VHH binders against Mitochondrial mRNA pseudouridine synthase RPUSD3 (RPUSD3). Designs and how they scored, part 1

Scores and structures below are computed, not measured.

Target 1, 326 residues: Mitochondrial mRNA pseudouridine synthase RPUSD3 (RPUSD3), of Homo sapiens (Human) (q6p087)
Amino acid sequence: LGVRPVPEDAGFGTEARHQRQPRGSCQRSGPLGDQPFAGLLPKNLSREELVDALRAAVVDRKGPLVTLNKPQGLPVTGKPGELTLFSVLPELSQSLGLREQELQVVRASGKESSGLVLLSSCPQTASRLQKYFTHARRAQRPTATYCAVTDGIPAASEGKIQAALKLEHIDGVNLTVPVKAPSRKDILEGVKKTLSHFRVVATGSGCALVQLQPLTVFSSQLQVHMVLQLCPVLGDHMYSARVGTVLGQRFLLPAENNKPQRQVLDEALLRRLHLTPSQAAQLPLHLHLHRLLLPGTRARDTPVELLAPLPPYFSRTLQCLGLRLQ
Below, numbering starts at 1 at the first letter of every chain, in headers, positions and changes, except where a header shows other numbers; antibody chains are not in Kabat numbers.
F, E and O stand for the ipSAE by ESMFold2-Fast, ESMFold2 and OpenDDE, each averaged over both directions (binder to target, target to binder). V2 = 0.75 x the mean of E and O + 0.25 x the DockQ between their complexes.
Where letters were taken out, [cut] stands.
The coordinates of atoms that the task and the answers printed are left out; those that the model quotes come from them. Centres of patches stay.

## First folded at step 4 (VHH; framework vhh_gefurulimab)

Design a10F (from g19a with Y105F)
Fold by ESMFold2-Fast, scan of step 4:
Parts: structure tokens; C-alpha cells; sequence
Structure a10F (fold): chain B 326 residues (1-326), chain A 123 residues (1-123)
């Protein structure tokens, strides 16, 4: 654990530590060659290099709990032979001096998201935490808070996003598709009613820094929820194309007709971000699992807060847009 | 009235084979991802294997190369073929299903669960 206790209610903007944002000027940067995005994993990592990167990404270690700040683009799970977080857990466990019990995943964000991953070398601790998260989910109490930067500013400063979602396999790609007014039969056919809370933390340059708290979990839920608000997440090359624009007015395009395509940003935003269109097409998804609430050691203890710092590219984006965490 | 019913558990010797079945009813199984989890006596529930509705398969490192997950959507059934069984595979095996999710290892994301079937590997 290693953070101060917070109230059981995981209110937006409640942080254990203030984070300083660089002043609102964006610097031209080419860490890792000419690439403008610092903090990304190299494309062709060896297994050993991935283990080294993950060891360096440990942000907290308390007893059996190991917390990682997962880089964007690393899948948690995958097919046999694929290099994933799960596939390197034995090597990671060994590198951390864990002899008898291997690390297991307690909670993680998806491949395209960055941020907190909670691992445990103790099966009992993992079980206790999973029961806590299950209970919180059933009680609709948020335990996870994501930070996102959106293209566009939500009309409301805070609220709930409710959407029925299903997975469809379209042209070789698994896509999350919203369903209007699902029947009970639709639910039995795989449609899930999803819920997220959102709060706008800061706005600038036509963009928003948003906190998102999912109360259900579904593939790409947060990206699709922001698309439904007509404010797609920056770097969302899967779903952003579902938001169309005509003469500055935004509208939702049918999901079945919109295949994934690289996000296109307007010229003013490109100038503000100091990016070319081709560089913006490589922008990593700006969705970061920033905060997790864990139960205290004793049942009567107040929950404890785990925080993952924003990746360098995310902080750069905030600096370019003049956005600050509050 | 959603139900998952496991069968096929039993006593086998080390090195033996066993095939578990899970019958799904009350929902459109073909639109769901499905998984096998296990819980050994006195231990926590752990991921074994998962299969997406499109047939993509995922395995825990401890069972890779020995276990094979498969599904038959026409029969609303999930299977786990277990080969080269070890004493460490002794556990109650649970069938689980959820409407598609990319993190197949997190038990808290599965909406439907069976009651389990006991597999004992002993000589």
C-alpha cells in the first residue's frame, strides 16, 4: 500500500498528493529518436527487456502486493507465444526475489490504457482484494479512477454515462458497439448495461481533462462512453471515427458503418500539440488508470489509495493544452 | 434462469487424462466468452483457460501444452481436455461465462458461474 487513507467514498478530485504540472508551454521533444512520445515501450522488445522495463515500472511494494505503472500498448493477456504482462510474470517474480510464490494479476487496465496494475505474490491477499472489488462493483462504489484527455469538452461538468454495449466481430476486428434500449433477450444474447461516472477536472484549447470511474467493466467501455459524449479520448484510433463533424457540429455515426481508423485532429489542436497529422496518427491512447482504492489491513480501517504517475507523453499533452490536475 | 453445469470430474492417476464439460442454458452461449477456473483445497481460485466467442484461446502458464479449451456453440457447451495431469492439478474446476471482455484472467468480470466439479489427481 504506502499511501495515506482516504474516505470510503471515492470522490472525484480527492488525491493523497498534489501533482505539479509543468507550466502551460509545450516543448518539442524526440525521446527515443525522432518520436515525440516519451514513455512508450519499444516495438520489438525481447522477453528480458520487457521484464527489465516492468521491474523499473514498480511504483509500490508492500508485503505481497506489487503495483506497476503499466506502459500503454502492453497487453495483459494474449495467445500462446505472445509477449504479455501475464506471460512474463514468472520472470518478473524471480527478478523481484520472490522464490516460492509467483505474482498473479489482481487488477489491470487493458492493453491500450496505461496505469495501475495490482499484483500479489500471496493468493490469500489476491482473493481478499478481488472480493473487495466485486463487492464494490455490486454496490456501485467506484474503486478505480482513470484520467483521460478528450477531444472536445463534455456539455456537463460531471455526470453518469449509461450505455448498453455488445462485442461484434467486424472485418477481422472485435469492436464494442452500443445498443439502444436493450430487451431482456438482448441481455441474454450478450448485451451488457454499462455505467461510468465522469467529472471534468480542467478545460483548455477545446480539450478536457476528465476523471472517469467505471462501475461496470466491458471491453473499451471508457473510450466508447466518451465517444457517446461526442468527446473521444485523444489517441483513440479505434472508436474516435464514430464522431463525425459538419461545420463544427459533432454527431454520432452508426457503429456498424465505421471501421477503426487513425484519429484525425483539427489544425488548431495539431498546432497546440506541436504535432504533424502523421505524428498525431501515432498518438498513444490518453487513458490512464491513475488511482485505485484498496481496503485497509483491518475491516474497520479507512481505504488506502494507490496512485500511478501520468506517463511522460500524457504530461506533455497536458502541458501543451494548459491543463492541470486539481 | 441462467445456468452453467460442469461434469466430467473424477479421480485420475498422475500422467492421466480427463475431459471436463460445461453445459450452458438460459442464455445465448455463442455470444459469450467462457473460461475455466480452479480452486485447490485451502487455496484461492486461479485462472486456468479462456476462450473467446470467436475461438481465440488463452492459457495459464502452468497448463500450457497440457490442457486444451474448446467450445461447441451448437450444443451450448464448453470443454477442457486435460492431459499429463499432475498432483498440483487437484482442484474444484469452475466454468464461467461473460459477454466478451479482454481481461479474461479476472474472475470478478465473469457474470455467470457453475457450481464446480472436483478433479483429484492421486496415485
Amino acid sequence: as target 1 above (326 residues)
Amino acid sequence: EVQLVESGGGLVKPGGSLRLSCAASGFTFSNYAAAWFRQAPGKEREFVSAISWSGSTYYADSVKGRFTISRDNAKNSLYLQMNSLRAEDTAVYYCAATPGYEDFFSSHEYDYWGQGTLVTVSS
Scores: ipSAE 0.238, ipTM 0.644, lowest interface PAE 4.0, mean pLDDT 83

Design a10W (from g19a with Y105W)
Fold by ESMFold2-Fast, scan of step 4:
Structure a10W (fold): chain B 326 residues (1-326), chain A 123 residues (1-123)
Amino acid sequence: as target 1 above (326 residues)
Amino acid sequence: EVQLVESGGGLVKPGGSLRLSCAASGFTFSNYAAAWFRQAPGKEREFVSAISWSGSTYYADSVKGRFTISRDNAKNSLYLQMNSLRAEDTAVYYCAATPGYEDFWSSHEYDYWGQGTLVTVSS
């Protein structure tokens, strides 16, 4: 789980593999003090404790490059006074034997996602990496691969998800809302056409382990894209309620009257996960920035791969469902 | 026809103040996140400050307490009030805007950029 040469791009040009679920492979929580969500940051974390947690989350150090496995729920930027990755960077730099202000953030996943954060102690290295990411995006080459566990199995084993999205303020919250057939006026008003690639890597217990590669950037894009596939991400308490079910058939509920609701899982899935409905309502978002592709030393060298291990709660979910990451 | 045009840059002495402006045209600015980035000679572009479409503000540690970002949606404008300027603040300052983005610090993720305005802090 570090920097490795990769001769092929992270694209989904290969056939998706199907695998059958082993029976009864879930790891049980103990009867005394069940804690199914290991790996989450404590709720009342001090600044010093956050720095310690982030130092422990370093997965690779190679030259000026420092790679973190960010816990779910930690924002990268925030309001004045908020504990964020940015707000503790000086202390983190010093804890790693670097000068205060030496580390800068090159790339990271958003607050609700876990996974890779790319930091550099060298501005020139950060510049090189940002130019590479910009060029790859313009060329429609994915550099980031997320792992997600979905409630439901996508109808196709792989494909593209395209949706026009807008931000809308609904009842005191900012929500990402899909727009059908956006007009030119809609585009000028902030509607963005978004694109993600997906690939199903494993299925079991009515769930799927999915790889997601965003080719555009928009708030909550991957969660909303999976909702549009009628397969919301496990732990998505913002958008999952937009998927309705009647007699086992799934459909998309209208956005105009749908407020965020804690995700509700069916009885069979709750039994497989060994969770109560109340525990499932606290399930962390199962969306993890697992893999980043970096440029090789020369323009024609093979890309280098950075990997972040899955958080313990995510691994537990996979074990309960009989799913395996490649 | 989407354009961002910066103004207000110039020469100022250490400890002085400057107010940068960014005029947006060709789109509905009020629905976009906006940010200021800067690039000093021989350095990479760095995040300075961002403001969400709802008015939430974010600052790089190096400018907190000295710089204030604001927007005026009626005038389709973004501002950066810079106080207590230091020699280290010398850079070309860029205005950026993008729809639907919440991780405001990354220059890679902004769709629209201005051409920049030079700020020189020297005695």
Scores: ipSAE 0.425, ipTM 0.746, lowest interface PAE 2.5, mean pLDDT 84

Design a11A (from g19a with S106A)
Fold by ESMFold2-Fast, scan of step 4:
Structure a11A (fold): chain B 326 residues (1-326), chain A 123 residues (1-123)
Amino acid sequence: as target 1 above (326 residues)
Amino acid sequence: EVQLVESGGGLVKPGGSLRLSCAASGFTFSNYAAAWFRQAPGKEREFVSAISWSGSTYYADSVKGRFTISRDNAKNSLYLQMNSLRAEDTAVYYCAATPGYEDFYASHEYDYWGQGTLVTVSS
């Protein structure tokens, strides 16, 4: 069974054309320095520059509802005087022609993640939607779907991740820490039982594209839940170091020794991503609030779907790894 | 037994001030985020202000610059200082607390709630 000839380009005219093969599956990062990833906010933004960036990030407007595709690294909330989404809402509202109707946050993607932020210029609409999200959570109906790229492939193609989590203040940083078999006393001291659903959408190059649906709210829940699956999120420089490897086998390191460390990727993955170790240490967190379900106008109506496109660096990562969302 | 008990509500004239207090008992308040919500007659319950266990504060646009949230962990108490009160601030004010939640403003994801205290702003 021999090889059949590849069909030649039949183009217009009689001149022979030499077709170049496409160069790689993704764009290469530069070989020098701390090259920024496409889609990240510039360093040291002014207040006006941030407002312009957020105006450009609007993906939907419907009545009082404004939906943003928030860039990674922008805090939603912060200390007094910090440049955050909340701190610029008056200026953003003015820039969108809302003037006397200031925007408020209904649902945010979180500080560390990118993706959907739902805002409303009507307080009553915001309250109604927050009540809807709370009721859906209590009924264990997911309304938010995150996309993540993981270092490693989960053992199951889908499932539930349950963990009791607490916040600890360590060396000036608030860290999320798992607690095994929490007592009633632990719960009263601030330990919360958390739940997420996950589904593997695609796998390639030792990585997975995963959909995550949180059914509880806790700081860094999705990052820590993936760590507990021994598959930390790409760009997770806070929690990925809690996963150790010995002779190719992955395991959780003891909780007392887990300080934040820049994520280290293996040589094969670095080659696939066309990144140096230094560039990989600057990789943004690949956790994106991709989809929100909102109630229809009537009780029996089909839920309304809001989608935020993936950031350019995220799409590049998927292309390099041969992963497809749909 | 977990309890949150609000106090300090009452009748005030426009432009006046009130300080609301919330006393927490039966749990380790210092490990919880806490917030004030309000519900005006005929309206949905709305977010007013929140404070993390690390002391970061957040405010609804309608109250920024007029209201100040604070906490005293040694006294297991949450406070809301309300200045330059307006007729539209008339509502029942609720104290709420929840563990491990840093982005609490975007959600009504609070585990514990008080019974509320009425604030009436009228002449």
Scores: ipSAE 0.468, ipTM 0.769, lowest interface PAE 2.5, mean pLDDT 83

Design a11G (from g19a with S106G)
Fold by ESMFold2-Fast, scan of step 4:
Structure a11G (fold): chain B 326 residues (1-326), chain A 123 residues (1-123)
Amino acid sequence: as target 1 above (326 residues)
Amino acid sequence: EVQLVESGGGLVKPGGSLRLSCAASGFTFSNYAAAWFRQAPGKEREFVSAISWSGSTYYADSVKGRFTISRDNAKNSLYLQMNSLRAEDTAVYYCAATPGYEDFYGSHEYDYWGQGTLVTVSS
């Protein structure tokens, strides 16, 4: 893991570099089977197997801080009896030799995304870090950077995405829905004005590798923000169906048709990814919490950078599309 | 206006019990995730327990088996049942709520906070 000091204002202008077009093309991998995408958790994991997988996912350990590279599809919290990160923290703590102090979650990516999870065996350390994140958010200083692969290329190479969002519960599914011109009553009912920054770092085969920095917190914010750019994230089986196409032109479908549907990719993209339509319907969400900024040891020190490597399926997708992160 | 008001704090002997309440007003509580945090004198604010809008719960290790978080959406209320209280549980207890995030932890995720209620565990 690349833990190093970075400037306090580590925006896209300080991190991203000019990149020449990738010359790489997808190298043929073997056929996809019961394990269709490398790096995913098996379907029928036991509690013990999940603990072993999480031990293998530790990317950094420094004092009371333990950093995981969470696999896609693992929920952080869930229904009683469900296997989640929270439900196995006691066993994980024991497996890491933490006899007296159990790990607690400091910051985590959601179920559908992969990437960084910060854990601490020291409550005071967790509190200090959460205070740092609160102050950064108030100052509109991004501490989290996600990597995503989009179906389509955003019209601008960088910018901001603003949208008012609400949670709507339909058929037991929790959906994030955009709201135009929210009233004060809407805000009191749970509608939130959200903001993300994006930067296109590479393009190829009609797709883009995008860095996303959320400046507000809302369920599925980044996926919905990319849908509003008419460039849904690859593997987004919840919101991608809201983007329609007629004669090559993309548009947002009316709100009354916002039901989840497995993502459908065009013939050219399927060929580049070496996937059948059935396999593409099982593609994991290509949204990865890649970087987190932590405070330095002393207040005057520059922030410390934590990095989580991309999952194997994500790296494969980049290779197939000729995209490079750095 | 959005408001969270804690109540139920007080002085209790070690081994005793208290039930804290948090009344939400000015908004639809059922669409919000909620949590309890505490701050002891001279200490940082510490996570105690959280409950998502879907009813999933999480507890700090120090309170597992002793405290129970619950919500009553019909009454726009959040509760914390505290059993087997210890001297180290002495703190000001805060309730917090935030819309639109169903799986989370940490004080930085919460948009709305109460003013706190003091719990003193002493002989």
Scores: ipSAE 0.542, ipTM 0.787, lowest interface PAE 2.0, mean pLDDT 83

Design a11L (from g19a with S106L)
Fold by ESMFold2-Fast, scan of step 4:
Structure a11L (fold): chain B 326 residues (1-326), chain A 123 residues (1-123)
Amino acid sequence: as target 1 above (326 residues)
Amino acid sequence: EVQLVESGGGLVKPGGSLRLSCAASGFTFSNYAAAWFRQAPGKEREFVSAISWSGSTYYADSVKGRFTISRDNAKNSLYLQMNSLRAEDTAVYYCAATPGYEDFYLSHEYDYWGQGTLVTVSS
């Protein structure tokens, strides 16, 4: 927990600390098997309970900066009246003893992912950090590192994933859809060329622990990028069904099969995870904003590293699969 | 070439009204999320209002009930109707737009920005 300095050009695989693979067995979720996975928000959370949960999720507090380890499933923004991180910021600010200062979001993981959320009670600090993130993105310097567990092992141990993506409204759901060879007209109509870097950290039981660094911003980019690698993220019930398998060989299904459906895992993987198919259909998305690089106080200063620990269900999955995060 | 151009800014008295326009050129605006941000002298850029490409609208608490965001896809334009203006609404107002973004109030996530239009609320 906490913030530690790292070199500015530190990216994938720059961590010097090597950890042994986890030992021991994992356990099934709950006695009845239909219980929620450990670390998820309760189903019918009140506004007050959400504020309490967020206060308990504070992993770092330094000056005006407050860092949360956001649970999976909590939206940052949403429909009017919906409980979201944004909607409870005034109550959270009050609960943290901030005097006439309201927290604002500087950077956040999306609804379906878990992990780092950076908040600031100082507007000047928030502005400075957002300018830093904008500059880093334009300079192609990654500031965010996600951890993901994939169903399948990428063919390359590291690389770039490039794809043109668009939002499409299909049967009441907004979906991210890849576009082959986008025309200039497509780009002018909202298709965006996206880029992510990936690195395989560990492999086991037909799965991989992968680090992902987005260099562009697009809804569900990392999930869809892993689908394009034929290695959908574990718990991805929106896009995983776009990957088909015949006699152990994986391929992308035609676009007409883009409708979301709950992820189906092989019997061998279910046994490793100690999950039934029904339980696996409720598995939370294993995509976690694990690391952020923040600027030092002065231009010469080394960037500081901010880390969020993995949620309990994520750690359980790693233990079941014999995977270790660096 | 993609451009956003704001207009409609000016000097108004407290309690007055003003309508801002943002003209999009070089792209099909209807497929973009769009937002208004503002920056007062010596202050930070802050979120004012946003409209998703699916038509959902969102407002900062400080302007809720006073401001109304709307879009006219046929005219490739975004609007901000500002009523019951206060001295603290004095700022340069910026139009922003981006494809594929749903966490609408994070300024570093927007790809395209206008140059801004000044709104001054004083007697």
Scores: ipSAE 0.457, ipTM 0.749, lowest interface PAE 2.3, mean pLDDT 83

Design a11T (from g19a with S106T)
Fold by ESMFold2-Fast, scan of step 4:
Structure a11T (fold): chain B 326 residues (1-326), chain A 123 residues (1-123)
Amino acid sequence: as target 1 above (326 residues)
Amino acid sequence: EVQLVESGGGLVKPGGSLRLSCAASGFTFSNYAAAWFRQAPGKEREFVSAISWSGSTYYADSVKGRFTISRDNAKNSLYLQMNSLRAEDTAVYYCAATPGYEDFYTSHEYDYWGQGTLVTVSS
């Protein structure tokens, strides 16, 4: 977002006035208590409004490469007629002054995640970068770094999370399910051995700010990996209910009950976040694709770093919990 | 041993049609997302079309309305019907498949690849 806005019809002393109006002073009952989380897309956006929002979300533009900070909840791909990033690329390309070539997706965060989306108006550049990401992944060289806020603190300050995962269709929803000791037959039937690296950046109020680097690709991998650490991501209404608690001790619930449930936060955490249980049930997933590494111009050049600023709701959560990103 | 084998490539005139097939063996294809990618002479590999395991389809703008992707899970096969072929469609066409991920757009997310089949569109 930055230092903006600068209102056209602002009075003298606007800076001092702005400094004296902290957000926390407005958290009483009333209109602000009923507002949606700041930084989310409105529910009934038109196609034109979505294009405008995405144009405003451009964080970098260099040659054919355009980088977006995608809002949470916007799918990249979807069904015909569905409003997705992919479906508005022609209009977005035109709005950015691109005439002959349409933008194509090079790399993106998924629907529930926020953060970096790398687009290219040059197909050759896109393919070259995708080759780079493939080679990096197979060499176990992470190129993507996510930021997440977890309910609970991982036992180790850093490490590797390994799990065999499968997709299972349960009650009209496709869910990611861990598989213990997968057989060769299981692997051939779509079970994949997945790997992520994690690092705890900060802890506070029973929560952690963690960096996650996936080294394999699988739906909901990072959310499920944090569940397996008994530290589900805040706003994870798909998988967080798989973690149970008895007398303050956490454990994994049996896989037979894998239906999605809105995340329930304890009273202390609700008070710290200044949320009601109803508001917490609408909390967006706190998983953000924060950093991507791109190759330099020459093979031995230092990699180029792309960063997406955290969405306002995410920054608010960090402030409430006393957590700080470097 | 997981294997994808493409067939159906050949030489056609502009405006002609071809049907490509991809035969999957060694795994249960119905649980995989599948896609067609192509690589033209002297160029990088590009996305053509994808189909999810649930049957949702996606197309690159350059082929939309001309190409149709389909699958037959009983035969462990993926197809690409190509109509109104143009000189710029000349490329080696690759079949790709991946478990547990339904994004269709990026080649780096596919785990399994075929060896390719050549399509030449020339007068």
Scores: ipSAE 0.496, ipTM 0.771, lowest interface PAE 2.2, mean pLDDT 82

Design a12A (from g19a with S107A)
Fold by ESMFold2-Fast, scan of step 4:
Structure a12A (fold): chain B 326 residues (1-326), chain A 123 residues (1-123)
Amino acid sequence: as target 1 above (326 residues)
Amino acid sequence: EVQLVESGGGLVKPGGSLRLSCAASGFTFSNYAAAWFRQAPGKEREFVSAISWSGSTYYADSVKGRFTISRDNAKNSLYLQMNSLRAEDTAVYYCAATPGYEDFYSAHEYDYWGQGTLVTVSS
């Protein structure tokens, strides 16, 4: 998908009407070609193979701006020597006919998410866009819209999710943890007050298709915000286990139970998705950076929207559940 | 535990130079943007300089051309080379880090902070 003019305030109330997608029912899957979920990166990719995959993931290229539809599971940054998007930017730049090391990340979905990644070969353009996104966040104007499928239906059809979050190192893993009533010392040590807007666009089979707009930046914010709504994202194997269920009633488990566990789906949902428990344990995170609002090329130009299509596994999940992006 | 430790502060005469260092531990420093902020007694915390994890640098107008920020990811270290120091540069200098890639100027975007190192510029 490409860049289109839109109003500068791209909040849920200002959205252009989207054409309803045809209703679908989940049918027995066609052949998956030796993979359980279509659209995932192959295991054991070489550096060259990753560059090839990223070239194929380019959805828009306009002047110095290169936009990728990043596959789920690819980290943007990592430890020295790790194979990440950042680590292959020189090779990607060269493969696109740019000078080595010219591309830099302006905005990206996290490792766990799929979707839009905005790259620039021009530092001035990157700085201008970063300033635009920063000013929009401070003004509480959403510029990024994620699509997510949740296990459970939020009690409200739309609203705000607020939480103080910290990054905590637990058993060799960095986890996002909510903090009640953060102190001044907590804030100095990295506790951040976070805010997201959410809107339920469709419901079916005990699940919801939700649009999420983060107004603050924090690791795993959207996954944890949905957990706080008792509606963890499908494929969230890091945080979904914080939501417990007893006799059909959902609740947040005590902090002692914050350890990551593969998500377990109930039998009815497994049947609807045509998945075994083993396959569901490998389900990719259904969180996709679908839309970004960018400033126009010139100061007088209207803002434009940039769209990334949903990955095939995500589209299949929507079809199985009878959900439509509105 | 995530930790940032500043060093290199001290007393210097106007026109002199100092090099501040910040040692990071407990996290993958190369994935983080890092910055220097300063706070003079009785004043608000002020942005000085930032460096993104991609190497892009940002400076406050008051220090541009006099200060240089740099990083060494192999040593998990951040540096601030301060030249042509003025009395107005006297402050406690804080090292800060954020996993963000969007805003480098605002203190509230930084998740990790050091304890500070005092720089006094006096004749």
Scores: ipSAE 0.062, ipTM 0.432, lowest interface PAE 4.9, mean pLDDT 82

Design a12D (from g19a with S107D)
Fold by ESMFold2-Fast, scan of step 4:
Parts: C-alpha cells; structure tokens; sequence
Structure a12D (fold): chain B 326 residues (1-326), chain A 123 residues (1-123)
C-alpha cells in the first residue's frame, strides 16, 4: 500500500464490520511447533540477510522517502553490536542505490509491533515531516493509526484511554507500569500521563479488531492501554498476564505480582484460531502500524495517507475470527 | 520548571576533542531518557546519540566510534564526549529528554529541549 490523499479530519476513517468467516483458509503455518508464523523474520539473521529482508520490505519509494513494512520483532534501536534497523541503515542505503545519502528514521513502529517505518534520504524532507508530526501532536490530531486484535471485546465501541505510566525494572526486565493518582512529585520523577484513542472496528469469537491512535509517546503504551481495558492484544507476552479471569469475569492483577509470561488463550479461542497452546505461546504481537498521515505538498493540500499491508499471520487471525478491516 | 541547559561548546581544530554537558533541573533526571541532536547552519536538525532510562546507548552512524554519550544521575547531567572532530561536526548541539521512551531516533518524540550550544570545528 502506498501514499494516498485523505481529509485532515479523517480520524479513524476506515470502517470494518463483523463478518461471518467466509470459506477462506484458516490454517496453521507448518507442523506443530516446527515453523514460525508466516511473515516473521527468520531467527539468527546475519547483517547481510537483515539488509536483504528490509530491502524486500520496501512498500513505497517516492523521491527521498522510503517506506518499509517492518516485521514484528525487529528493534529500531538497541545496544552497541545489536542487529537493529538503525544499525543497518548505511548498508540498506547502499543496497537501495543511494550514492552519498544515508537514510534516517523519521518515524517507526516499535520492536514488538509491525508496520510502517518512514525513512528519508533528505534531511530537509525529514525535518519537514517531523515538524508536521510535532504540530499535529500538540494539536491532539492523530497521525498514526494502529490495528490490533484483542482477546476480549472492549465495553465501549470507542473512546479515550488515559493512564499515568512509568518504566520500572521488575525481575530483570524493564516494564511499563500504570500509576494511580500520580502526584506532582511522581510526574517530576518520570511518570507520564498518556492518552490513546480507540475504536472497535469489528467483533467476533470473543475478540475485537481495534484501531488505536496514540496521542502521547511511551514505551508499550498501546499494549498496556488495552490491558487496562481488560482486553490484551493477541500475542502480548509481556503484559497480557496482568488480566486475570475467574469464572468468566476479568480483572486487573497488580503489576508487582505479574512478571512477563507467554500469553495463554482459552480453549474456545484456540479452536477458532486452529492453534495449540504451544503455538499460541509463539503468536506474534497483533499490533500493526497500519496508517500514517503525511502533510501535503503545500499547506492547503489534503494530507497524504501512507498505508502498510497487514502481515500474513495477522490476516490469517482476522480470517479465523471472521473479522474484516475496511 | 523543567529545564535543560547545554554547555561546553566552542572552537576546536579538526582532530580535536570537546566534552558537552547538559544540566537538568526541576525534575528527576535519572528516570528520563536523554539524547543529543545537532543542527548545522542552513541544515536540518539531526540525531546524534541517545541514552535510555535503563542505560542503553546508541549513535548515528556518522559519529559512531568517535562520540560517547554518558550520564551522571547524581549530578542530573548528560554528557557527550566528542573525539576526532571533523569540519562536518560543526553545529548547534541540543540536549533533549523524555520520560518512558526507549526507542530514540526522532526528535518529535522528545518532550523537553535545551537552547543549544555551538560547536565550531575549523582550521
């Protein structure tokens, strides 16, 4: 999917509805536990193999702008020596025929999500786009729309999710933790009041297809926001364990008692997805940066819509659940 | 009440070194991610280096191996040690900080900014 003009007040815009599953395939990828889900990066990639994979992930190239559909699990940044998108930009630039111009990251989905990555070989273009994103955020005008599949259906069909969040080191991992009634002191100590808009696009089989638009930036914000709605994202092996269920009733478990663990899905959902518990434990995070709004060529031009197609595993999940996007 | 103030800029010859400092006040710096950005005359602002809340560091390819970012939480300070300076490193250097963000590559994601300090590499 490429870049298209859209009205600036589009907001969600895309309407999906619950559809009964057509006679489509809803089949597992390969033998039980032997192969990854379709659309995931191979394990133990070399630097050269990663560059090749990213070159194959280019979905649009217009002038200095290069758009990638980033696979789930690829970090954008990382520690020295780690293979990340950022670490291979020089090699990627060379492989794309950019002579003396290196690609820089303008905007990207985080490690655990898939989807849009906007790169520019022109610093002026990158700056213009970053100013646009900054201005839109200050005006509380969403520019990014994520698609997610949730375990459970939000009580409201749309709304705002507000939560004060902090990063905390728990059991050897850095986790995003909600804070109730943060004080002024808490805010000065790094607690951030976060905001996302959500809209339920379609529902089926106890799951929902949800559009999420973050209006603040915080690590794992969208995953934690859905956990606070008691509807964790499918494939969320970091935060889904914070939602407990007893006799069909869902509740939020205290963050301090809930270390990350592989997501466990109920028997009915496993049957619908045609997954074993072991396969579900390997399910990639179903959170995809699907749409970005870019400024038009001139101030009065309609904003341009940039789209990334859903990864194969995500599309399969939608088919199994009878959910439609658009 | 949140402030970031850069210092340590100046004139230096090619191949020389400079150490930039950024003093944070009005907040608990240790819980914030921090970064250095720069803007050369007539050019756009670009990412230089970042250090996460958890201590992970990363660098733009153009400065990798030459610059070192570090922090001193007890002094509420961020540093950039710049070695083997080149004419193309000439720019105003900006300190930036943001809570709760670990992927640092774009300036629009930082909440707080300093006023900048000029580094000139000449002669």
Amino acid sequence: as target 1 above (326 residues)
Amino acid sequence: EVQLVESGGGLVKPGGSLRLSCAASGFTFSNYAAAWFRQAPGKEREFVSAISWSGSTYYADSVKGRFTISRDNAKNSLYLQMNSLRAEDTAVYYCAATPGYEDFYSDHEYDYWGQGTLVTVSS
Scores: ipSAE 0.489, ipTM 0.775, lowest interface PAE 2.2, mean pLDDT 84

